# VH-VL binders against Transcription antitermination protein NusB (nusB), part 1

Every score and structure here is a prediction.

Target 1, 140 residues: Transcription antitermination protein NusB (nusB), of Caldanaerobacter subterraneus subsp. tengcongensis (q8rad1)
Amino acid sequence: MNRTEAREWVVKMLYQYDVSKLPLEKIFENFYEEHDPGEQKEYIEGTVRGTVEHLEEIDREIEKYSKDWPLYRMPRIDLAILRCSMYEMLYGNIPVSISINEAVEIAKKYSTDDSPSFINGLLGAFVREKGLEEGEANDN
Positions, changes and structure headers below are counted from each chain's first letter, unless a header gives other numbers; Kabat numbers aren't used for antibody chains.
ipSAE, averaged over its two directions, is called F for ESMFold2-Fast, E for ESMFold2 and O for OpenDDE. V2 adds 0.75 times the mean of E and O to 0.25 times the DockQ between the complexes of E and O.
Where letters were taken out, [cut] stands.
The coordinates of atoms that the task and the answers printed are left out; those that the model quotes come from them. Centres of patches stay.

## First folded at step 10 (VH-VL; from W1 with heavy chain F101Y)

Design Z1
Fold by ESMFold2, look of step 11:
Structure Z1 (fold): chain C 140 residues (1-140), chain A 119 residues (1-119), chain B 107 residues (1-107)
Amino acid sequence: as target 1 above (140 residues)
Amino acid sequence: QVQLQESGPGLVKPSETLSLTCTVSGGSIRSYYVHWIRQPPGKGLEWIGVIYYSGSTNYNPSLKSRVTISKDTSKNQVSLKLSSVTAADTAVYYCARGYDYWSGYMDVWGQGTTVTVSS
Amino acid sequence: DIVMTQSPDSLAVSLGERATINCKSSQSVSNYVAWYQQKPGQPPKLLINWASDRESGVPDRFSGSGYGTDFTLTISSLQAEDVAVYYCQQYKSTPYTFGQGTKLEIK
């Protein structure tokens, strides 16, 4: 599978981690039962495990930039998307603009009508405050 | 808080098209997915299909050639059309809110509307 | 289609006793199972999602368990208001399918 498809599976696994009582290993087993990640296996497992390992920190960041939108009120698919994207931006090697755009596209496909705008705004605020944006040699 | 209510004719002639409307109140169909389920008299439940956030649909293959589910966000309504009905389509029809795209269980149900196909 | 088969089709249980309803899928559905209660003249009401996660407001006497192909709904101490038909549902793959129902009565 390609990286875009792999990221969608990462989001789905983080979603399952949130809404099910299954340990991560069962979630991976369920996925491998019907799907072959191919070259994306390391990315999928690394991102899912890494996100869960840093979950408390990532959730604090999400809450900080969601103003008064607490996590328990957030659509669970949106939360999974944000968790994946936050992990990628904090710990991954992926350009920030690509991570945000991919998060918005997943929200358009799987979540609510309001989710793309919400996710874009939250991640944008996070990027601006953390200074994760990349500069160019010429700023004109 | 969210409530669903089915409406439509209770009696439909064989070979005609059954048309039902699900009106949602206390929430927006922009944020939720709607399923249709039916229950023939004295029998169990049969999933008809779902309309997703994107407007795409997924139908039970056994009904796919005869069913159309659509939505009107300005009226907060979801419609079910089932063509070429027979006595076998006599049932209570429910609309129900799906929890989300990946959790296909129905957490809020309408009261149901009885449809009889008879001539 | 994934077939969900409930057993028994009906059962009678004395008040205060344990009731057990089984549901078996024709292939693995992991924990993608919900349980519903339906009283006469009413729509189904969601009790359990993800095989074992109790919906808010559902009494503690209701519990679900299982993984893969074998699932159980248990009512630990039957109350008069629990008389109903119970359905399991898989949501692993479309078409989503329900068991045929189990009618629960008081002995």
Scores: ipSAE 0.621, ipTM 0.851, lowest interface PAE 1.3, mean pLDDT 90
Fold by OpenDDE, look of step 11:
Structure Z1 (fold): chain C 140 residues (1-140), chain A 119 residues (1-119), chain B 107 residues (1-107)
Amino acid sequence: as target 1 above (140 residues)
Amino acid sequence: QVQLQESGPGLVKPSETLSLTCTVSGGSIRSYYVHWIRQPPGKGLEWIGVIYYSGSTNYNPSLKSRVTISKDTSKNQVSLKLSSVTAADTAVYYCARGYDYWSGYMDVWGQGTTVTVSS
Amino acid sequence: DIVMTQSPDSLAVSLGERATINCKSSQSVSNYVAWYQQKPGQPPKLLINWASDRESGVPDRFSGSGYGTDFTLTISSLQAEDVAVYYCQQYKSTPYTFGQGTKLEIK
């Protein structure tokens, strides 16, 4: 499993956490019953747990840059993608360009025709406002 | 509100291709996953397949060799083709809206259209 | 394929009494289970998703429970309009599969 595949599973788990009402530990258990994360285990668990831990903060940021499109109107997949990407940029030390590009690619695969451009625009605005650069993480 | 309606010939001859259309109103198919399900007379439900936002498809392996699902965004329609039909393909055919890619339950159904395979 | 098996095949219950329908999966499906109601001459109607979450507009007398391989649909107080065939469905993996259905009638 490579990082791209791992990220897709992170998004899927965040999605499941949002919609399935399952405890996070059950989501991990279900995943490991069918998949071997290999070298990506730390990334997957760290990103999912970290995103959930900072969920309120991340959601406030999403809302800030989506004034005309409230969270409750967004596809749940788009929310999961945005949450993953923002956490990566803020806390995961993932380069901005990589995080945004990967987010857009996941949207192309699994979400609506409009989702890639929406996600790209929102994350772009977020990056500009926060002054994030490639390879930088927010110390907040 | 979103509505789905199936249409097509009610009678198909053996060995021919069954062709159905699902017309979506009250919303764009660009925003929905569309499933096809069938129900033989007096029997249960069988999932045929799904078409995703991207136009990619996923079919039931039992029917994969004979099934084609496609969509026309300009007409807001999804099509089902089933080739080489037999009497076993006689059923009510439904199209239904899926919640999303990873949640494969159907929350809005068409009324269904009856297809009889007979010589 | 994951096989969904319902029990019983048919059930007769008196008005106002509890109706219970069971569904077993051939392997664990977590909570990826939906329940449908189908009345004669109508398409299936979604009642429950995620094993226990009622759809909007579904009466409170309907409830779903279960996790893994054993699931239950319960109608706490049967009403005349509840006469129908009920189906469980798993959506953990493709192909999505349905139970064989349970015919619920008034006793």
Scores: ipSAE 0.582, ipTM 0.867, lowest interface PAE 1.0, mean pLDDT 93

## First folded at step 11 (VH-VL; from Z1 with heavy chain M106F V108Y, light chain V33L)

Design A2
Fold by OpenDDE, fold request of step 16:
Structure A2 (fold): chain C 140 residues (1-140), chain A 119 residues (1-119), chain B 107 residues (1-107)
Amino acid sequence: as target 1 above (140 residues)
Amino acid sequence: QVQLQESGPGLVKPSETLSLTCTVSGGSIRSYYVHWIRQPPGKGLEWIGVIYYSGSTNYNPSLKSRVTISKDTSKNQVSLKLSSVTAADTAVYYCARGYDYWSGYFDYWGQGTTVTVSS
Amino acid sequence: DIVMTQSPDSLAVSLGERATINCKSSQSVSNYLAWYQQKPGQPPKLLINWASDRESGVPDRFSGSGYGTDFTLTISSLQAEDVAVYYCQQYKSTPYTFGQGTKLEIK
């Protein structure tokens, strides 16, 4: 499992945490029953747990840049993607360019036709407002 | 509000291809996962398949070799084709909206259209 | 494929009494389970998703419970309009599969 695949699972688990209302530990258990994260285990667990821990803060940030699309109306997959990406940039030491690009790619795979552009725009605005710098691509 | 409506011939001859159309209103199919589900008379429900945003599809393995699902975004329609039909394919056919890619429950249904396979 | 089995196949309950329908999966589906109500000549109507979450507009007398392989739909006080066939459905993995249905009637 590479980092890109691992990130997809992070997003999926965040999604599950949101919609299924399962305990986070149960979500991990279900994941490990079917998948071996290998070298990505720390990233996956750290990112999911970290995102959940900072969920209120992250959601407040998302709301700042989504005035016309409140959280309760947002596609749940988009929300999961945004939560993951924001955590990565704020706390995960993931380069901005990588996090945004990967977020957009996940949206292309699993969300609506408008989701990639929406996510790209929102995260771009977030990065500009926070003064975050884009890093070099090393997502392997 | 989202509405789905199935349409097509109510009678199909054996060995021919069943062709149905699902017309969606109150929303764009670009934002929906559209599934096909059928129900033989007096029996339960069978999931046929789904078409995703990308246009990719996923079919029930039991029907995969005979099923094709496609969409026309300009008409806001999803199509179902089932080839080489037999009497076993007689059923009410529904199109339904799935919640999203990772949640495959169906929150909106068409009224269904009856298809009878008979010579 | 994940096989869904409901019990009983048919159930007669008096008005105002509790109705209980069970659904078992051949493999764990976590809480990826939905319940539908189908009346004659109508499509199925979604009642519950995620095993226990009622859809908007569904009366409080309907409740779902369970996790893994065993699930239950309960109608706490049967009403006349509740006469229908009920289906469980797993969406843990494709192909999505339904129970065979339970016909609920008034005794």
Scores: ipSAE 0.868, ipTM 0.934, lowest interface PAE 0.6, mean pLDDT 95
Fold by ESMFold2, fold request of step 16:
Structure A2 (fold): chain C 140 residues (1-140), chain A 119 residues (1-119), chain B 107 residues (1-107)
Amino acid sequence: as target 1 above (140 residues)
Amino acid sequence: QVQLQESGPGLVKPSETLSLTCTVSGGSIRSYYVHWIRQPPGKGLEWIGVIYYSGSTNYNPSLKSRVTISKDTSKNQVSLKLSSVTAADTAVYYCARGYDYWSGYFDYWGQGTTVTVSS
Amino acid sequence: DIVMTQSPDSLAVSLGERATINCKSSQSVSNYLAWYQQKPGQPPKLLINWASDRESGVPDRFSGSGYGTDFTLTISSLQAEDVAVYYCQQYKSTPYTFGQGTKLEIK
C-alpha cells in the first residue's frame, strides 16, 4: 500500500484503540490477518505506537485548540484524525501543509459534513501557535 | 433529543415500488448516518443499507439490484425505494442512526412502519 | 455474509435467576458485536456494544462477554420487564447481520 493508504489505516487503528478498547497488539494482529501493509509496516506501527505513547500531550493540545471542549464531545473519527496529524507534525518530518491536507481528505471520506472545516481550523491554529507554519519540518 | 420517524404507504401491490421516508428531528442529517433495517412479521432483522454523509451508499447485496437510498438535506429526510416488490418484502421497516462510518451499531431507532405487499 | 446463530431459540427463567443467551458467528468478528432487546410493537433497543460495553441507561444486570466467534449476553437477576426477544448483531463487515433472536420468558 502507499503512504496515503497507510495513514488512513493509522487513523483507523487509533480509532479502534479509542472505541473498541482492544490492546494495540490485538489491533495489529487483526490488521495483519486481513491486510498486507507491505513496505509501510514500520510507518504504521511506529506512528500508532508513538501517538499512543504521547497521547496525554497530544490530547491536551487538541482540547486547547478546540476552544477547550472536552474530547468526549468530539466525533471519534475526528479525534483519531487529529491525534494522527498532531503526532506527525510534532514528531515526524512531514510538511505541515501536507499533514493538514491529508487529515482533511480523510475527514471528507469518513466523518461528518462539518469535520473537514473543523479539523482544518484546529490544526491551523495549532500550527500557528507552535511556529510550525507551512514549510517547517522536523528531520528524523 | 434526536428522533426518527418513518412514513409511507402501508400497502403496496406486487411488482410496484415501495417508497418510504425517514424524517429526522432534533438534529441534522448532515451529522448522522441513517440506515434502513426491516423485520418480516414474527421474524428477525435484516439490514438494508446506509447512506453516508457524502451521499454515497452501501446496500445489502441481497437487495442491491432493487434498492435506492437517498437524502434530501433541505427537508432533513432520508428515503428508501425498493423496486419490484413481492410478498417476501412485507415487513416492518425501520430507519436508525448508526454510530459512525466505522461502527454500524444502532443507538436510535424510528418507531417503524408496516408495509404489506399484497394484491 | 457472516451468519449469526443464537442459542437457545427460547428460554424460560424464574424471576431473580440468571439468564444466559449465546451468539456464535460463522467467522471472527473480533469484538464488533452488539446486543438488542425488543418488546412487542417496539423497535429494538441497544443494550451492549463492542461485545461488553453497556449502553448508557441500561441496568447493571445486563452484561456481555466474548471475542471472535463466541459471545454471551447475561442477565444476572431476571426481572419481569426483561421479557423480550434478544438479538445479537455483528458490525465487523457489511452486510451487517443479526442473529435469529432468542425469546426470553418467565417460568
Scores: ipSAE 0.719, ipTM 0.873, lowest interface PAE 1.1, mean pLDDT 90
Fold by OpenDDE, fold request of step 16:
Structure A2 (fold): chain C 140 residues (1-140), chain A 119 residues (1-119), chain B 107 residues (1-107)
Amino acid sequence: as target 1 above (140 residues)
Amino acid sequence: QVQLQESGPGLVKPSETLSLTCTVSGGSIRSYYVHWIRQPPGKGLEWIGVIYYSGSTNYNPSLKSRVTISKDTSKNQVSLKLSSVTAADTAVYYCARGYDYWSGYFDYWGQGTTVTVSS
Amino acid sequence: DIVMTQSPDSLAVSLGERATINCKSSQSVSNYLAWYQQKPGQPPKLLINWASDRESGVPDRFSGSGYGTDFTLTISSLQAEDVAVYYCQQYKSTPYTFGQGTKLEIK
């Protein structure tokens, strides 16, 4: 499992946490029953747990850049993607360029036709407002 | 509010292709996963397949060789084609909206259209 | 394919009494389970998703429970309008599959 695949699982778990109302530990258990994260285990668990821990803060940030589109109206997958990406940029020490690019790619795979553009725009605005530096694309 | 409506011929001859259309209103199919589900008379429900936002499809393996689902975004329509039909394909056919890619429950349904396969 | 099996096939319950419908999956579906109500001449109507989450507009007398392979739909106090066929459906994996249905009638 590479980092890109791992990130997709992070997003899926965040999504599950949001919609299924399962305890986070149960979500992990279910995942490990079917998948071996290998060397990505720390990233997956750290990112999911970290995002959940900072969920209120992250959601407030998302809302700042989505004034016309409240959280409850967002596609749940988009929300999960945004939550993951924002956490990565704020706390995960993931380069901005990588996080945004990967977020958009996940949206292309699993979300609506408009989701990639929406996510890219929102995250771009977030990065500009926060003054986050764009990193070089170096993701295996 | 989103509405789905099935349409197509109610009678199809054996070996021919069943063609149905699902017209979506109150929303764009660009934002919806549209599924096809059928129900033979007096029987349960069978999932046929889905078309995703990207236009990719996923079919029930039992029908995969005969099923084609497509969409026309300009008309906000999703189409179902089932080839080489037999009497076993007689059913009420529904199109339904799936919640999203990862949640395959159906929150909105069309009224269904009856298709009878008969010579 | 995941096989969904409901029990019983048919159920007669008196008005005001509790109705219980069971659904079993051939393998674990976690809580990826939905319940539908279908009345004659109508499409199925979503009642419950995620095994226990009631859809908006669904009366409180309907409840879902279960996890893994065993699920239950309960109507706490049967009403006349509840006469229908009920289906469980898993969406853990494709192909999505339904139970065979349970016909609920008034005794």
Scores: ipSAE 0.891, ipTM 0.938, lowest interface PAE 0.6, mean pLDDT 95
Fold by OpenDDE, look of step 12:
Structure A2 (fold): chain C 140 residues (1-140), chain A 119 residues (1-119), chain B 107 residues (1-107)
Amino acid sequence: as target 1 above (140 residues)
Amino acid sequence: QVQLQESGPGLVKPSETLSLTCTVSGGSIRSYYVHWIRQPPGKGLEWIGVIYYSGSTNYNPSLKSRVTISKDTSKNQVSLKLSSVTAADTAVYYCARGYDYWSGYFDYWGQGTTVTVSS
Amino acid sequence: DIVMTQSPDSLAVSLGERATINCKSSQSVSNYLAWYQQKPGQPPKLLINWASDRESGVPDRFSGSGYGTDFTLTISSLQAEDVAVYYCQQYKSTPYTFGQGTKLEIK
């Protein structure tokens, strides 16, 4: 499992945590029953747990840049993607360019026709406002 | 509120292709996963397939070789084609909205359209 | 494919009494389980998702429980309007599959 795949699972787990109301530990348990994260285990668990820990803060940030699209109206997948990406950029030391690109790609796969551009725009605005620097691609 | 409505010929001859259209109103199909489900007379429900936001599709393996689902965003319609029909394909056909890619329950349904396969 | 099996196929319950419908999956579906109500000449109506979460507008007499392979739909006090066929459906993996249905009638 590479980092890109791992990130998709992070997003899915965040999504499940949001919609299924399962305990986080149960979500991990279910995942490990069916998948081997390998070397990505720490990233997956760290990112999911970290995102959940900072959920309120992250959601407030999302709301700042989504004035016309409240969280409750946002596709749950988009929300999960945004939560993951923002956490990565704020706390995960993931280069901005990588996080945004990967977020957009996940949206292309699993979300609405408008989701990729929406997510790209929102995260772009977030990055600019926070003064986050775009890093070089280092996701191997 | 979102509404779905199935339409198409109610009678199809054996070996021909069944063609149905699902017209969605009250929302854009660009934001919906649209599924097809059928129900033979007096029987249970069978999932046929889904068309995703990307335009990709996923079909029930039991029907995969005969099923094509497509969409026309300009008309806000989703189409179902089932080729080489037999009497076993006689059913009420529903289009339904799935919540999203990872939540495959159906929160809105069309009223269904009856399709009879007969000579 | 994940096979969904309901029990019983049919049951009659007196008005005001508890109705219980069971659904078993051939493999674990976690809580990726929905319940539907279908009345004659109508499409199925979503009652419960995620095994236990009632849809908006669904009376509180309807409840879902279970996890993994065993699920239950309970109507705590049967009403006349509850006469219908009920279906469980898993959406853990494709193809999505339904139980065969349970016909609920008034005794």
Scores: ipSAE 0.847, ipTM 0.923, lowest interface PAE 0.6, mean pLDDT 95
Fold by OpenDDE, look of step 11:
Structure A2 (fold): chain C 140 residues (1-140), chain A 119 residues (1-119), chain B 107 residues (1-107)
Amino acid sequence: as target 1 above (140 residues)
Amino acid sequence: QVQLQESGPGLVKPSETLSLTCTVSGGSIRSYYVHWIRQPPGKGLEWIGVIYYSGSTNYNPSLKSRVTISKDTSKNQVSLKLSSVTAADTAVYYCARGYDYWSGYFDYWGQGTTVTVSS
Amino acid sequence: DIVMTQSPDSLAVSLGERATINCKSSQSVSNYLAWYQQKPGQPPKLLINWASDRESGVPDRFSGSGYGTDFTLTISSLQAEDVAVYYCQQYKSTPYTFGQGTKLEIK
């Protein structure tokens, strides 16, 4: 499993945490029953747990850049993608360009026709406002 | 709110192709996964397949060789084709909206259209 | 394919009494389970998703429970309008599959 695949699973788990109402530990258990994360285990668990721990903060940030599109109206997949990407940029030491690009690619696969451009625009605005810069990828 | 409506011929001859159309109103199919489900008379429900946002499809393996689902975004319509029909394909056919890619329950249904396969 | 099996096939319950319908899957579906109500001449109506979450507008007398392979739909106090066929459906993996249905009637 590579980082791209791992990120997709992070998004899926965040989605499941949001809509299925399962405990986070149960979500991990279900994943490990069917998949071996290998070297990506720390990234997957760290990113999912970290996102959940900072969920309120991240959601407030999303709302700042989505004035005409409240969180409750967003596709749940889009919201999961945004939450993952913002956590990566704020706390995961993932380069901005990589995080945004990967977010857009996940949206193309699993979300609506309008989701890629929406996500790209929102994350772009977030990056500009926060003054986030390109950095080196870390496996935090 | 979103509405779905099935349409097509109610009678098809054996070995011919069944063709149905699902017209969606109150929303764009660009934002919906549209599924086809059928129900033989007095029997349960069978999932036929789905068309995703990208236009890619996923079919029930039991019908895969005979099923084609497509969409026309300009008309806000989804089509179902089932080839080489037999009496076993007689059913009420529904189109339904799936919640999203990872939640495959159906929150909105068409009224259904009856298709009878008979010579 | 995941096989869904409901029990019983038919059930008669007196008005105001509890109705219980069971659904079993051939393998674990976690909580990826929905319940539908279908009345004659109508399409199925979604009642419950994620095994226990009621859809908007569904009366409180309907409840879902279960996880893994065993699920239950309960109507705490049967009403006349509840006469219908009920179906469970798994969406853990494709192809999505339904139970065979349970016909609920008034005794």
Scores: ipSAE 0.819, ipTM 0.918, lowest interface PAE 0.7, mean pLDDT 94

